# Designs tried in a protein design chat: VHH binders against Protein DOG1-like 4 (DOGL4). Part 6

Target 1, 232 residues: Protein DOG1-like 4 (DOGL4), of Arabidopsis thaliana (Mouse-ear cress) (q84jc2)
Amino acid sequence: MSKMRNLVEEKFLEFYESWVIQLELYLHQLLIAHNNNTMSETELRHLISKLTTHHKAYYTAKWAAIREDVLAFFGSVWLNPLENACSWLTGWKPSMVFRMVDRLRKSRVVLVEAQVKKLEELRVKTKFDEQKIEREMERYQVAMADRKMVELARLGCHVGGESVMVVEAAVRGLSMGLEKMVKAADCVRLKTLKGILDILTPPQCVEFLAAAATFQVQLRRWGNRRHYVTHS

## First folded at step 1 (VHH)

Design a42 (framework vhh_6qgx_2)
Fold by ESMFold2-Fast, scan of step 1:
Structure a42 (fold): chain B 232 residues (1-232), chain A 122 residues (1-122)
Amino acid sequence: as target 1 above (232 residues)
Amino acid sequence: QVQLVESGGGLVQAGGSLRLSCAASGLTFDDYAMAWFRRAPGKEREFVAAISYSGGETFYTDSVKGRFTISRDHAKNTVSLQMNSLRPEDTAVYYCAVRSGYFLTPSEYDYWGQGTRVTVSA
């Protein structure tokens, strides 16, 4: 399917391959840190910083790419079908990361009452921000069935510079609307990640980040194994 | 009929250098990411270095960064690992592995070589 990919898709596929390889390397470091109680707070904070910088690099590259072709992120060629099926507005669903947070309640490092309260407040806020975006997406989809859009689609069946230009302008407007919604969803993702890391201690941050990275890597593994089922 | 053959292992003094090579056959070389893993005595396989299928990106574990260099020769279907400033803790059996994909976890690699032994004396 390399012949069906545009330049934005090819460039982001190369970026994503590199980004995932580096994520798995960081996951290896997180698992060593989690299983070793001798690392200093400074060493743990440095590792956490590497992970946050890595996630920020992803959104920097993504936002540059969606500026050029936001539709490439709906049914991405660099993701397997399982990863695409599990996507919520081109990425992970922010509220789902609180499932990883719930595992910390059973960890060797006990969450204090103040942390539990702050995490619950963040969970509620994240869910609320998610619902706002879902309502925007619903309005966007309903607008596609609007009489005006139906008329523009009908006009697109006829040869004529005027109707072609009007349809192209409408499609451009739709792409800009999608870009705005994707950026809004990504902002919720980044705020949720930062919020969790700000509440947790460095050892708890390491455990959380390890759980999140493990899930992302494992989801990719499950989808790839389904595609390349081998008995060897 | 996928076969990976490693070579270049041996005994070297601390601070020395070795170049490992892996010859791949029976596969479309350009469709696979290539990696080196190692297994020290009494330990599990660990990631060392990886190179993308395009050859444009390379990745290293922190302990070898700046000392080891991974490279591809598409014409010869080989991947090489240049190991400089070797340390006793680098002593291990080194394995070449191929995968369609981006994982550094040993269980995710589709094909493995037999390994080549590297011993670094103090």
Scores: ipSAE 0.000, ipTM 0.315, lowest interface PAE 13.6, mean pLDDT 81

Design a43 (framework vhh_6qgx_2)
Fold by ESMFold2-Fast, scan of step 1:
Structure a43 (fold): chain B 232 residues (1-232), chain A 123 residues (1-123)
Amino acid sequence: as target 1 above (232 residues)
Amino acid sequence: QVQLVESGGGLVQAGGSLRLSCAASGLTFDDYAMAWFRRAPGKEREFVAAISYSGGETFYTDSVKGRFTISRDHAKNTVSLQMNSLRPEDTAVYYCAAGHPLYSWTKGDYDYWGQGTRVTVSA
């Protein structure tokens, strides 16, 4: 198990570092597209597709990794402490992207009434799905203090193969429960992202994706400065 | 190498039933959304049904709702389509497809495809 966890962390760290470098390159392309009024709708849709494919690659790698060691994603070594502190069930909180959408209302991109209504419907559904998962996580945490777990902890103080085997089975069960919750959270993330992109026009999609990527990149940069001197 | 192999197609009378199966190999089956598409003579390939990676969510095109049922067997790495109350307009080549569970929203989002199995519903 220890050996498998170390390999999963090393492999995903390598993947994530290259994935972030590519995200920064796509962010540069998004910002150029936003400032360049000569790009066709077809060209903008192609760029949006590149970003969508990039996010698909992340979740493909993540799901492979969580199957092996879901705990690696709770307090991830490839994320700095600030990134980890801002995580909700191993990733971004789905409803937070609507704050980026709200900024589009105040920018030079214009949202029509029909889009505003669809975005509000999506926001309500996203918050409902989040709350359902949060209740599941709370039930999971309460179950950790259940009589059976307390009894297993007590038995772990005794010498014997019986207690070791039972404890290992319980730990595997807990990991499977976390994997299901992380996958459910990722499904809400991707349904929310897809929903927003389906509602927005290509120029609005570019601006939205640029805002999201900018936040992710800047959060990483801010957290990497944890050793900077505080000035009075 | 990834392979999707369809079976169960054939000739059936209107009102009859058929069960299509798709066997997947060379991929981590539990990590993929599975779907059935069909191509009728002279038409483009259209969506029929899809099932989520967990089997917890199913999606159907309106014309088959209540008549077709998609299911998956994680132990056998198979996805099945039970087709009941078949109509002449269901005549098509049926394709099995596998795609990313979070982003398999359109035909273009499916990464792997079978060769197809022919279903003919006689008048």
Scores: ipSAE 0.013, ipTM 0.460, lowest interface PAE 7.6, mean pLDDT 83

Design a44 (from a4, 13 letters changed; framework vhh_6qgx_2)
Fold by ESMFold2-Fast, scan of step 1:
Structure a44 (fold): chain B 232 residues (1-232), chain A 125 residues (1-125)
Amino acid sequence: as target 1 above (232 residues)
Amino acid sequence: QVQLVESGGGLVQAGGSLRLSCAASGRTFSEYDMAWFRRAPGKEREFVAAISSSGGYTFYTDSVKGRFTISRDHAKNTVSLQMNSLRPEDTAVYYCAAEYLGWSDYTSPDQYDYWGQGTRVTVSA
């Protein structure tokens, strides 16, 4: 189990480092596009497509990895402590991206009333969906402290085939339940991202994606610089 | 960008079995979560079963758990629903649905991007 866990962590760490490097390259392209008034709608849509494909690639890799070891994503070794502290169910909190959307009201490309209405409807639905998942995760955590689970944990310390099998089955069930919850949270993330991009115009999408990527990249840099901050 | 075509429906006696198949066209089939939904006359679409893009996870509505088995074949770009111990209550039009990388709850029909035309299953008493 230790060898499988270590291999999953090492493999995803390698993937994630490459994925972040590519995100920074896309961020550079987004910033150029945001400051360049000559880019066509077709060029902007192509850039937006590259970013959405990049995010979908992340979730494809993540779901393959969590099938092998979902616990690797709780306190991930490829994230610094600040990134881990800001995580909600192994990733970004869906409703938080609306803070980046709010910045578009002050941009050069003004949101029309119909877009504001649709974004508010999406915000409410996103909050509802994430609260449902939070309640499921809370129930899962409470179930881990249930007397029956504690009893099974004790039985697992004894040399007995049947008791060991019962504990192993329970642990397998818990891992599958956790994987389902993580994937449900990721589905809310992808639904929220797609919803926002479907409501926004291409220039607004570029500005939104640039803001999101900037925050993600800067959060990583701030956390990586933690040991250079003088504390007295 | 994916088209779904169902097959395998028909008339069967209570206690019998049927195997439904959904053939997907398109290069990106392996990236889609797949589901089966059904609609009985006069009713709304109901979730039946789902399978993850990798095939590693399967989900079932309580009324079919233990009787139905969902599976997928990446080489053939197909998803199948093996239906055993069929009951008159299983009579419905069965629909195959696809959602790219799990954008939403697998049980919510409004979240699936692509749908087949449906295949009719009739279970006689």
Scores: ipSAE 0.000, ipTM 0.146, lowest interface PAE 12.3, mean pLDDT 80

Design a45 (framework vhh_6qgx_2)
Fold by ESMFold2-Fast, scan of step 1:
Structure a45 (fold): chain B 232 residues (1-232), chain A 124 residues (1-124)
Amino acid sequence: as target 1 above (232 residues)
Amino acid sequence: QVQLVESGGGLVQAGGSLRLSCAASGRTFSEYDMAWFRRAPGKEREFVAAISSSGGYTFYTDSVKGRFTISRDHAKNTVSLQMNSLRPEDTAVYYCAADSRFYTGLWESSYDYWGQGTRVTVSA
């Protein structure tokens, strides 16, 4: 199958490669900070801020790109098949980051009860927000199979300029719906990340961010070394 | 290994009340988020209520808010569901569920341990 990449795919691939290289550099700094207890709270907060800014830059670039071609983010060419297989609505599943938080219970500095309560509240809220988006996606998929959409698909099988234009307009409408849904999912991701970082102490934030970045980098390396990915 | 045993189900008239209890056996009850799910005849299992391991957070499905109350007794290793103002549509088998980790969700797939269920029938 010969498929030419569009301009959005080419530009975002270039952006993403640079973004991942910078993430690996930040991961190195996080690991040094994790092992060095002489860093001040101000220094740790500055490092945490660099990581949050880096993630915000990703979503800024992503939202610009999805405005032009949201479908590029479903089966992304800048991600390997393993990374794509692990995605939920074009990115990481927000509630899964709480599994990284579980590792903090086994660290040298244990979470205090007040933090555990706040993290539980955030986890429950995050799962609720995820299910709301999943219901919206189900409604969207069902709407694609409604009578009007089926009728438009039939028209698309016939020759004629007017039917082609009507079908193209309908497809653009569907893409706008997906864009709204992807942005909603990304907002849950950003709110979840900020919520966790607001609850954790700076050393715990460094440990959490290091664990998350390590997993992301390793997943990419595992997928890049495989010739094939097992499906189901 | 944790075992969950539900009790308190039965037949009740509309407008009545029932209290379901879930008794946990095992050493680590205080570490578990606990939830109640139900399955009505011919339907899939749905979430009813949850309580965090700390007891500090509770969540309810919209159809039971204000009528049902979930509570926890750490001394007795029990979770209870107080069901008031019962309706015929509350008729279902009620299941107790537990997750061994503090990052549990509100949905079936998040829970590691399940009870056998207790039947609640609400007559008109």
Scores: ipSAE 0.000, ipTM 0.109, lowest interface PAE 16.9, mean pLDDT 79

Design a46 (from a4 with G99S L100I F101E P102Y T105S Y107G L108Y E109L G110T; framework vhh_6qgx_2)
Fold by ESMFold2-Fast, scan of step 1:
Structure a46 (fold): chain B 232 residues (1-232), chain A 125 residues (1-125)
Amino acid sequence: as target 1 above (232 residues)
Amino acid sequence: QVQLVESGGGLVQAGGSLRLSCAASGRTFSEYDMAWFRRAPGKEREFVAAISSSGGYTFYTDSVKGRFTISRDHAKNTVSLQMNSLRPEDTAVYYCAASIEYYDSSGYLTDYDYWGQGTRVTVSA
């Protein structure tokens, strides 16, 4: 009758709601820093450190949760339908953050040639890692149509306790494969984020992080509004 | 904990070919993604080509795509770069690099970049 949530979903929902509220507060601080141009390098580095710690907290909580139930992250209950539709392997697509970097080229914060070179090398490496993971996902999807899975689907048409146990074992095996791929994708995300921040100056880091946080917050707001309009 | 040694560099005429090899020593060679980078005089290092640990996935920078081919031999613990239709602008010191990422062990992100000493390629006009 009522929609049930498992313990992992309940715990992560509570975590995520508080995490997003804190992200919005940090976004306000980033926008103030970006617009006023009066903060010292030390103050900017402290703000950047707060954001990196905040993202580290997200992945710490996520990895604990996927260890228990990775499937909670596919069609997540703490995300609206638009956020879920835009996700790539349970999160943001790593190469997409370079769009925020491209925005820096059109701002008052100018990238020097050495930074452009390092960012291009990082973009190439990120796309290579991303494509590798996408091929693993394609192979995983093909495995779902494997003879063994087809056999299990056919057996599921018959009533019996044996079929329930076999199906549960198969689902468990599929979940283990997904956990490995999600962790691989998250590692690419973390390396990409760290790499960009290591290349950029503190003012450029603030502008980059503000652009990324703005996109994440606005996507959530657009999805929440559209969901209501579509269903009402 | 891998050592990389490059070989195969030299002087070649424009339009010629060279094959670079990178020999890896260590027990976990099959776990490494391998890449070639180059540094031209007065420039910083740039990416050239990469091959996955399985050998099933390759990636090239646009300037060498269709001219260079990266491959690996797990039995010999080597990665190779076949360079065809060489141009004077390909003149550089070429570096072999190994990257390992532990995605599924204990929640650790391990980031290791091992580099060889480089092999010089000179393309005469």
Scores: ipSAE 0.006, ipTM 0.215, lowest interface PAE 10.9, mean pLDDT 79

Design a47 (framework vhh_6qgx_2)
Fold by ESMFold2-Fast, scan of step 1:
Structure a47 (fold): chain B 232 residues (1-232), chain A 124 residues (1-124)
Amino acid sequence: as target 1 above (232 residues)
Amino acid sequence: QVQLVESGGGLVQAGGSLRLSCAASGRTFSEYDMAWFRRAPGKEREFVAAISSSGGYTFYTDSVKGRFTISRDHAKNTVSLQMNSLRPEDTAVYYCAAETTPFYGLDYHEYDYWGQGTRVTVSA
């Protein structure tokens, strides 16, 4: 089980490093498209589709990995300490992307009234879904102090194959609960991302995706230069 | 691979109710998020409702909120759509869909497995 956990971490680290490199390449394409208004709607939609596919690839790989070891995603070795500190249930907090949407308004990208209304409705729904997941996580953490868990912890103090097997079965059950919760959080992330992209025009989508990718890339760079964090 | 078979469609008068069922066969039904889409003549497939693999989360398009209820029964490998207060504009072929990535989407292009559809006609 420990060996499989190490293999999952190693494999996902390799995947994530490659995935981030490709994200930076897409970010450069998004910035070129944003600064150069000569691209057709078809070309913009194709670029947006590449980003959407890239994010789906991340969640496909993540869910395969958490099926093997969900705990690898709590304090991930492929993330620097700053990225880990900023994580909400193993990823970005869904409602935070509306701050990036607010930047679209401030950049004088004209959002029509119908778009503003739909974005606000999506924002409210996203916050509601976040709170629901946070309550489930709190219930999960409280359940860890339940009588059954206390008895399992006590049983783990006894040496022997039987007690080890019982404890491992309980830990597996807890991991399955965390896996469902992480997938629920990821579903909110994907639904929020998809919802925003469906509301925005292709040029607005490009600007939004560029802002999101810029933030993700910069957060990683800031964290990799740890002295800025420790002295700021 | 999962195979989906819809049933329960038919003709109903405005204000009436219908219950659609989707029977799934295959090893991984419990791992899929499931959705109902519909297609009116001459239009693209549009999203109606989705339910997570656990059954713990549901999502509806605004036009059906409060009227339609999606549910699933893991023991029977079935997803159901209870349709109440039906309107003529609900007339469409209804499709059950399963997503290989275990999350629900709003775009029909994101679903890899589809049923053949069941027709719902709502008369004025």
Scores: ipSAE 0.005, ipTM 0.170, lowest interface PAE 11.6, mean pLDDT 80

Design a48 (framework vhh_6qgx_2)
Fold by ESMFold2-Fast, scan of step 1:
Structure a48 (fold): chain B 232 residues (1-232), chain A 124 residues (1-124)
Amino acid sequence: as target 1 above (232 residues)
Amino acid sequence: QVQLVESGGGLVQAGGSLRLSCAASGRTFSEYDMAWFRRAPGKEREFVAAISSSGGYTFYTDSVKGRFTISRDHAKNTVSLQMNSLRPEDTAVYYCAAGQLYEFWSGDTTYDYWGQGTRVTVSA
């Protein structure tokens, strides 16, 4: 396994391990804040800002890495099989975070009617954006089977500098297409996260972020232990 | 479409304060997230602060948290950056930018509209 990893995979694996460790530390701080009713609004906003910056670091590193090797993010070596099975276009499915939001309705901090309306509008928009990305992925897959691409694949079977260069250019084009698709999906994720945080109060933001981080951390732990997904 | 014009820059001593303003012209100002960036001599532009289109959330780079405050006024079509406890390392040209907030979360982001910048010099 280690012998099959390329440099991009090795570097991002190292980054991701450190990023997850820091996420677990922030999760601990979020849970303490959620259980402590004496924290000021300024302190809560500071903690929320730390999480926002942490997510910014992830996407900064991810987008640099996919420029080099976007395929490393499909079936990633830094994710366990359960995490990979739950991925939608190299990450979490944006609409899934509204399940975390639904838990807020049953918590100590009650959503007001105006917030409920804005969250429903955001949910609808997020679903629409997801469908748009899915349609573009379908078009991408169809384009790969286009007659011109099939012809280029046939040319790649023949020896010659001119054929090699034409095939390499086409493959680079396909990789750039996937990179754009992954970035588009990440933009929907970031818009959804930002939209939710804009609608919620600081205590509600802390509860939401704690729920999201808990799910991410627990999914990783379950998959690493392999108890839940073992077929034997 | 929006055009952005910065003002409020100047010379100030360490520990002092300045308030930068960015005036937006155009009908869709309220649809954009607004941000401040800065560029020190010989360095690349770096993110400083952002405020969402709703005004409901603000984001800051670690080096300015607790010292700088970003705000917006939809009636005046302005975004402001209140800079307190200024340090010599805050010396830079400050730029106002309009775009979508998620674009600030990555070094690969691009912004739709930029101002020409306003110079801030902090003396020791």
Scores: ipSAE 0.000, ipTM 0.126, lowest interface PAE 15.7, mean pLDDT 79

Design a49 (framework vhh_6qgx_2)
Fold by ESMFold2-Fast, scan of step 1:
Structure a49 (fold): chain B 232 residues (1-232), chain A 124 residues (1-124)
Amino acid sequence: as target 1 above (232 residues)
Amino acid sequence: QVQLVESGGGLVQAGGSLRLSCAASGRTFSEYDMAWFRRAPGKEREFVAAISSSGGYTFYTDSVKGRFTISRDHAKNTVSLQMNSLRPEDTAVYYCAADYRSLLYGTESEYDYWGQGTRVTVSA
């Protein structure tokens, strides 16, 4: 039966479906731009700006939603099981995008040595930030388990006000800590994206964004194909 | 209860080398990210190098890349900064910092524990 949590899930599901449809439209524009050598730098920068604004809109909506119910983002109903299985702290793992940068090595728009150096520095920084967040998550899980075990041991198998209060306090503590960690992970995602786009030329940015959007869209399509098979 | 103590500072000629060490007392730092910061005369404290809790990831400020190497000894709870090819602009007080509660590196305000600093002077 539905409670306040379901309302957050329903609202974000509606938002996310529209957001993905628009992402697919932008992907089409990115692929056309990539194959069209006559686009001006101004036109390419405008397209890149549309994509960055689109991603900013996602994080604006996400942060509003996690303030109300961060747990909705762990095992999200708007993601298929494959998308959920590939999630790292409610989204893409920041260091993964450097695999997409590797495709630029085979493009006609070759990375210069200075760009390769800056991308490697950003990769190392991103991995360092990921490890810090992973350690914090591990410490949070240990602390939550210790608090829960101490309180459950104190109360025994009691039912009623005290056991309910302990469970509610643990859930509130978990939610607050998870919100902090999810926002930290999203900040690393945004800094990683900005860093890559600042290092790359506009044509390289278009290639990178097309690769990233292609992966996201294809992952969703692969997972959705599996989901539609109800019997075999 | 927990203290960071730096050692290894001193006076050195340009082109020379120094090794700074940071020892933690009272607690095992295996789960901490460790960093070195420095404060040059007339400047605010700036980031120099960081090493992750596992030792698997290191990060350096551009001006020291290829010259400085950060390392850690998990058994001894120590972090070292090997400084090679020293320049007069490397003259500063160097601080060891431990980051347990921060989720991001590179900013002074995000580090939980600080040492008192060790002075490095590089003469021309």
Scores: ipSAE 0.000, ipTM 0.239, lowest interface PAE 13.5, mean pLDDT 79

Design a5 (framework vhh_6qgx_2)
Fold by OpenDDE, second read of step 2:
Structure a5 (fold): chain B 232 residues (1-232), chain A 126 residues (1-126)
Amino acid sequence: as target 1 above (232 residues)
Amino acid sequence: QVQLVESGGGLVQAGGSLRLSCAASGRTFSSYAMAWFRRAPGKEREFVAAISWSGGSTFYTDSVKGRFTISRDHAKNTVSLQMNSLRPEDTAVYYCAAEFDYSGTLYLNEDEYDYWGQGTRVTVSA
């Protein structure tokens, strides 16, 4: 069955497909850099900068889009069902990236004590921030049965000019709350990512980013094969 | 992309005041930390002041502390630099800069900023 898509969904789908293609290109570069170990520190930093800029671009686009229609991101038609199932508030769960950091620790990468300490502090902070957002989300979900939503449910069965206005107002209120929630989650993602990159050396950053990008790309590929989706 | 346009520069007597303004394009202004840099004649560009995305944090170079104040208006998508007690050594082209604010950390290095204005000239006469 074909799903009806609004303009925001269509535009972001197009954006995301292009964004993922570029991510794959960067992944290739990251893997080369990591495996050959021939790049200078300056070159590595430049590559890292490209990746961070790429991620900045994603969230810039996302935040512009959610301002128009945050609800589009709770369906996320640009993602396959597996990607959606693994999503936390319209994206990756921030705390999951520490698994990738742990992978670094178990590999040939040696983290100094100071790095380990800082990473643990960041992990704790990230977890705390996630929990805070989850609590707010729970509160929000409970509050969905508030007066406005009750009115929405009641009036949704009727046709009338004034009733339509009330329904629209209720939906706007709901959307605004969701937008705030999504932005909060994204902030945690960005802070976590930045925090990790600030702690790691350039070679370590490259390995981390390669791992992260690999996971993202493979998750998409696996999901697409399983559900016969061809988004990329 | 974000476009930045500076204004408010000019000629002023030592001890005088100027207010610089930077207008940012786009709807994602609130996601960016903003900064002012300046380049004096014959010198490299240097950091002047920065403000976090929320406006809750500011940072100043030592030479302007107590004299300059950076602020932002989210409603207008602008960042401002109030410059008081101006000195001849403050003469420079002043640049507005923007950086996608990941963590609220303010950066002093120009390489950390993604977008730049064309600059506005400030001349302080003795």
Scores: ipSAE 0.005, ipTM 0.235, lowest interface PAE 10.0, mean pLDDT 87
Fold by ESMFold2-Fast, scan of step 1:
Structure a5 (fold): chain B 232 residues (1-232), chain A 126 residues (1-126)
Amino acid sequence: as target 1 above (232 residues)
Amino acid sequence: QVQLVESGGGLVQAGGSLRLSCAASGRTFSSYAMAWFRRAPGKEREFVAAISWSGGSTFYTDSVKGRFTISRDHAKNTVSLQMNSLRPEDTAVYYCAAEFDYSGTLYLNEDEYDYWGQGTRVTVSA
């Protein structure tokens, strides 16, 4: 139902606004930790745990929402147009985070050779997992245009008859396929984050998470600035 | 779903050692972070130690660092906590906890863990 769809969008918009506000607060804590270099390993791991909990809460809420309306995540109303333009399968492109990792090589807390090797291995695996999902999405798009689907689209133009039940069953199948695809992409994102954080030391994790959160917050800010106030 | 069963608790004198074990049963999941928490009489649950799914990362609360060692056996689906130089302050019920670890970071907050054991009692006499 369209009314149910609107409620899902409204609920997730409210969730996302609160989630971003909390991300900005965590970013402030990450920047303080990074600049001062005075926190214990225990304190740094506690802060990193808060960030991972926060991202986990996002995916928990997202997966509940896509079960109700996966299409809400393609061109999301809680994202500005710039954020939407930068999305790959409803979120960040997994291999993009290695750009953030590259900045750590020039940091005062330098990556050792063993870490560089493990990060490169992870980058290659992440690229492979991305390509697998892209091939699956291509197969999904081809299936959308197959002869059977074209016939169902023609039936959908007929306002009377028994076509409604057949079309609804097909659309439900397509939505389930998209949900599985989005979850698969999210699993690659989370496995990539898992791999990076497992390779990095706590100070390096703080710097990496600060870079990622800074980019997310700034992208939102830049997109929002596009709404100009004009004098009447 | 996943069931966790602790063993190895008991009574020990200060300065002694105990080894706690936690066996995971049910469907085998290789991507679980495992942790030990404890609750002393009249207190809240406290984090003790955690180990990543790969065994490559471990974390300990400051009060047990250097005395306790967490380890895991992937073939047996077990996690162990070797407790040395025990103190009366270590007296508590010890709980094994598990969480699907796709973030790579060890969780210190009990709210992050979905699966919990029944607990095993450790009493350290003065």
Scores: ipSAE 0.000, ipTM 0.119, lowest interface PAE 15.3, mean pLDDT 79

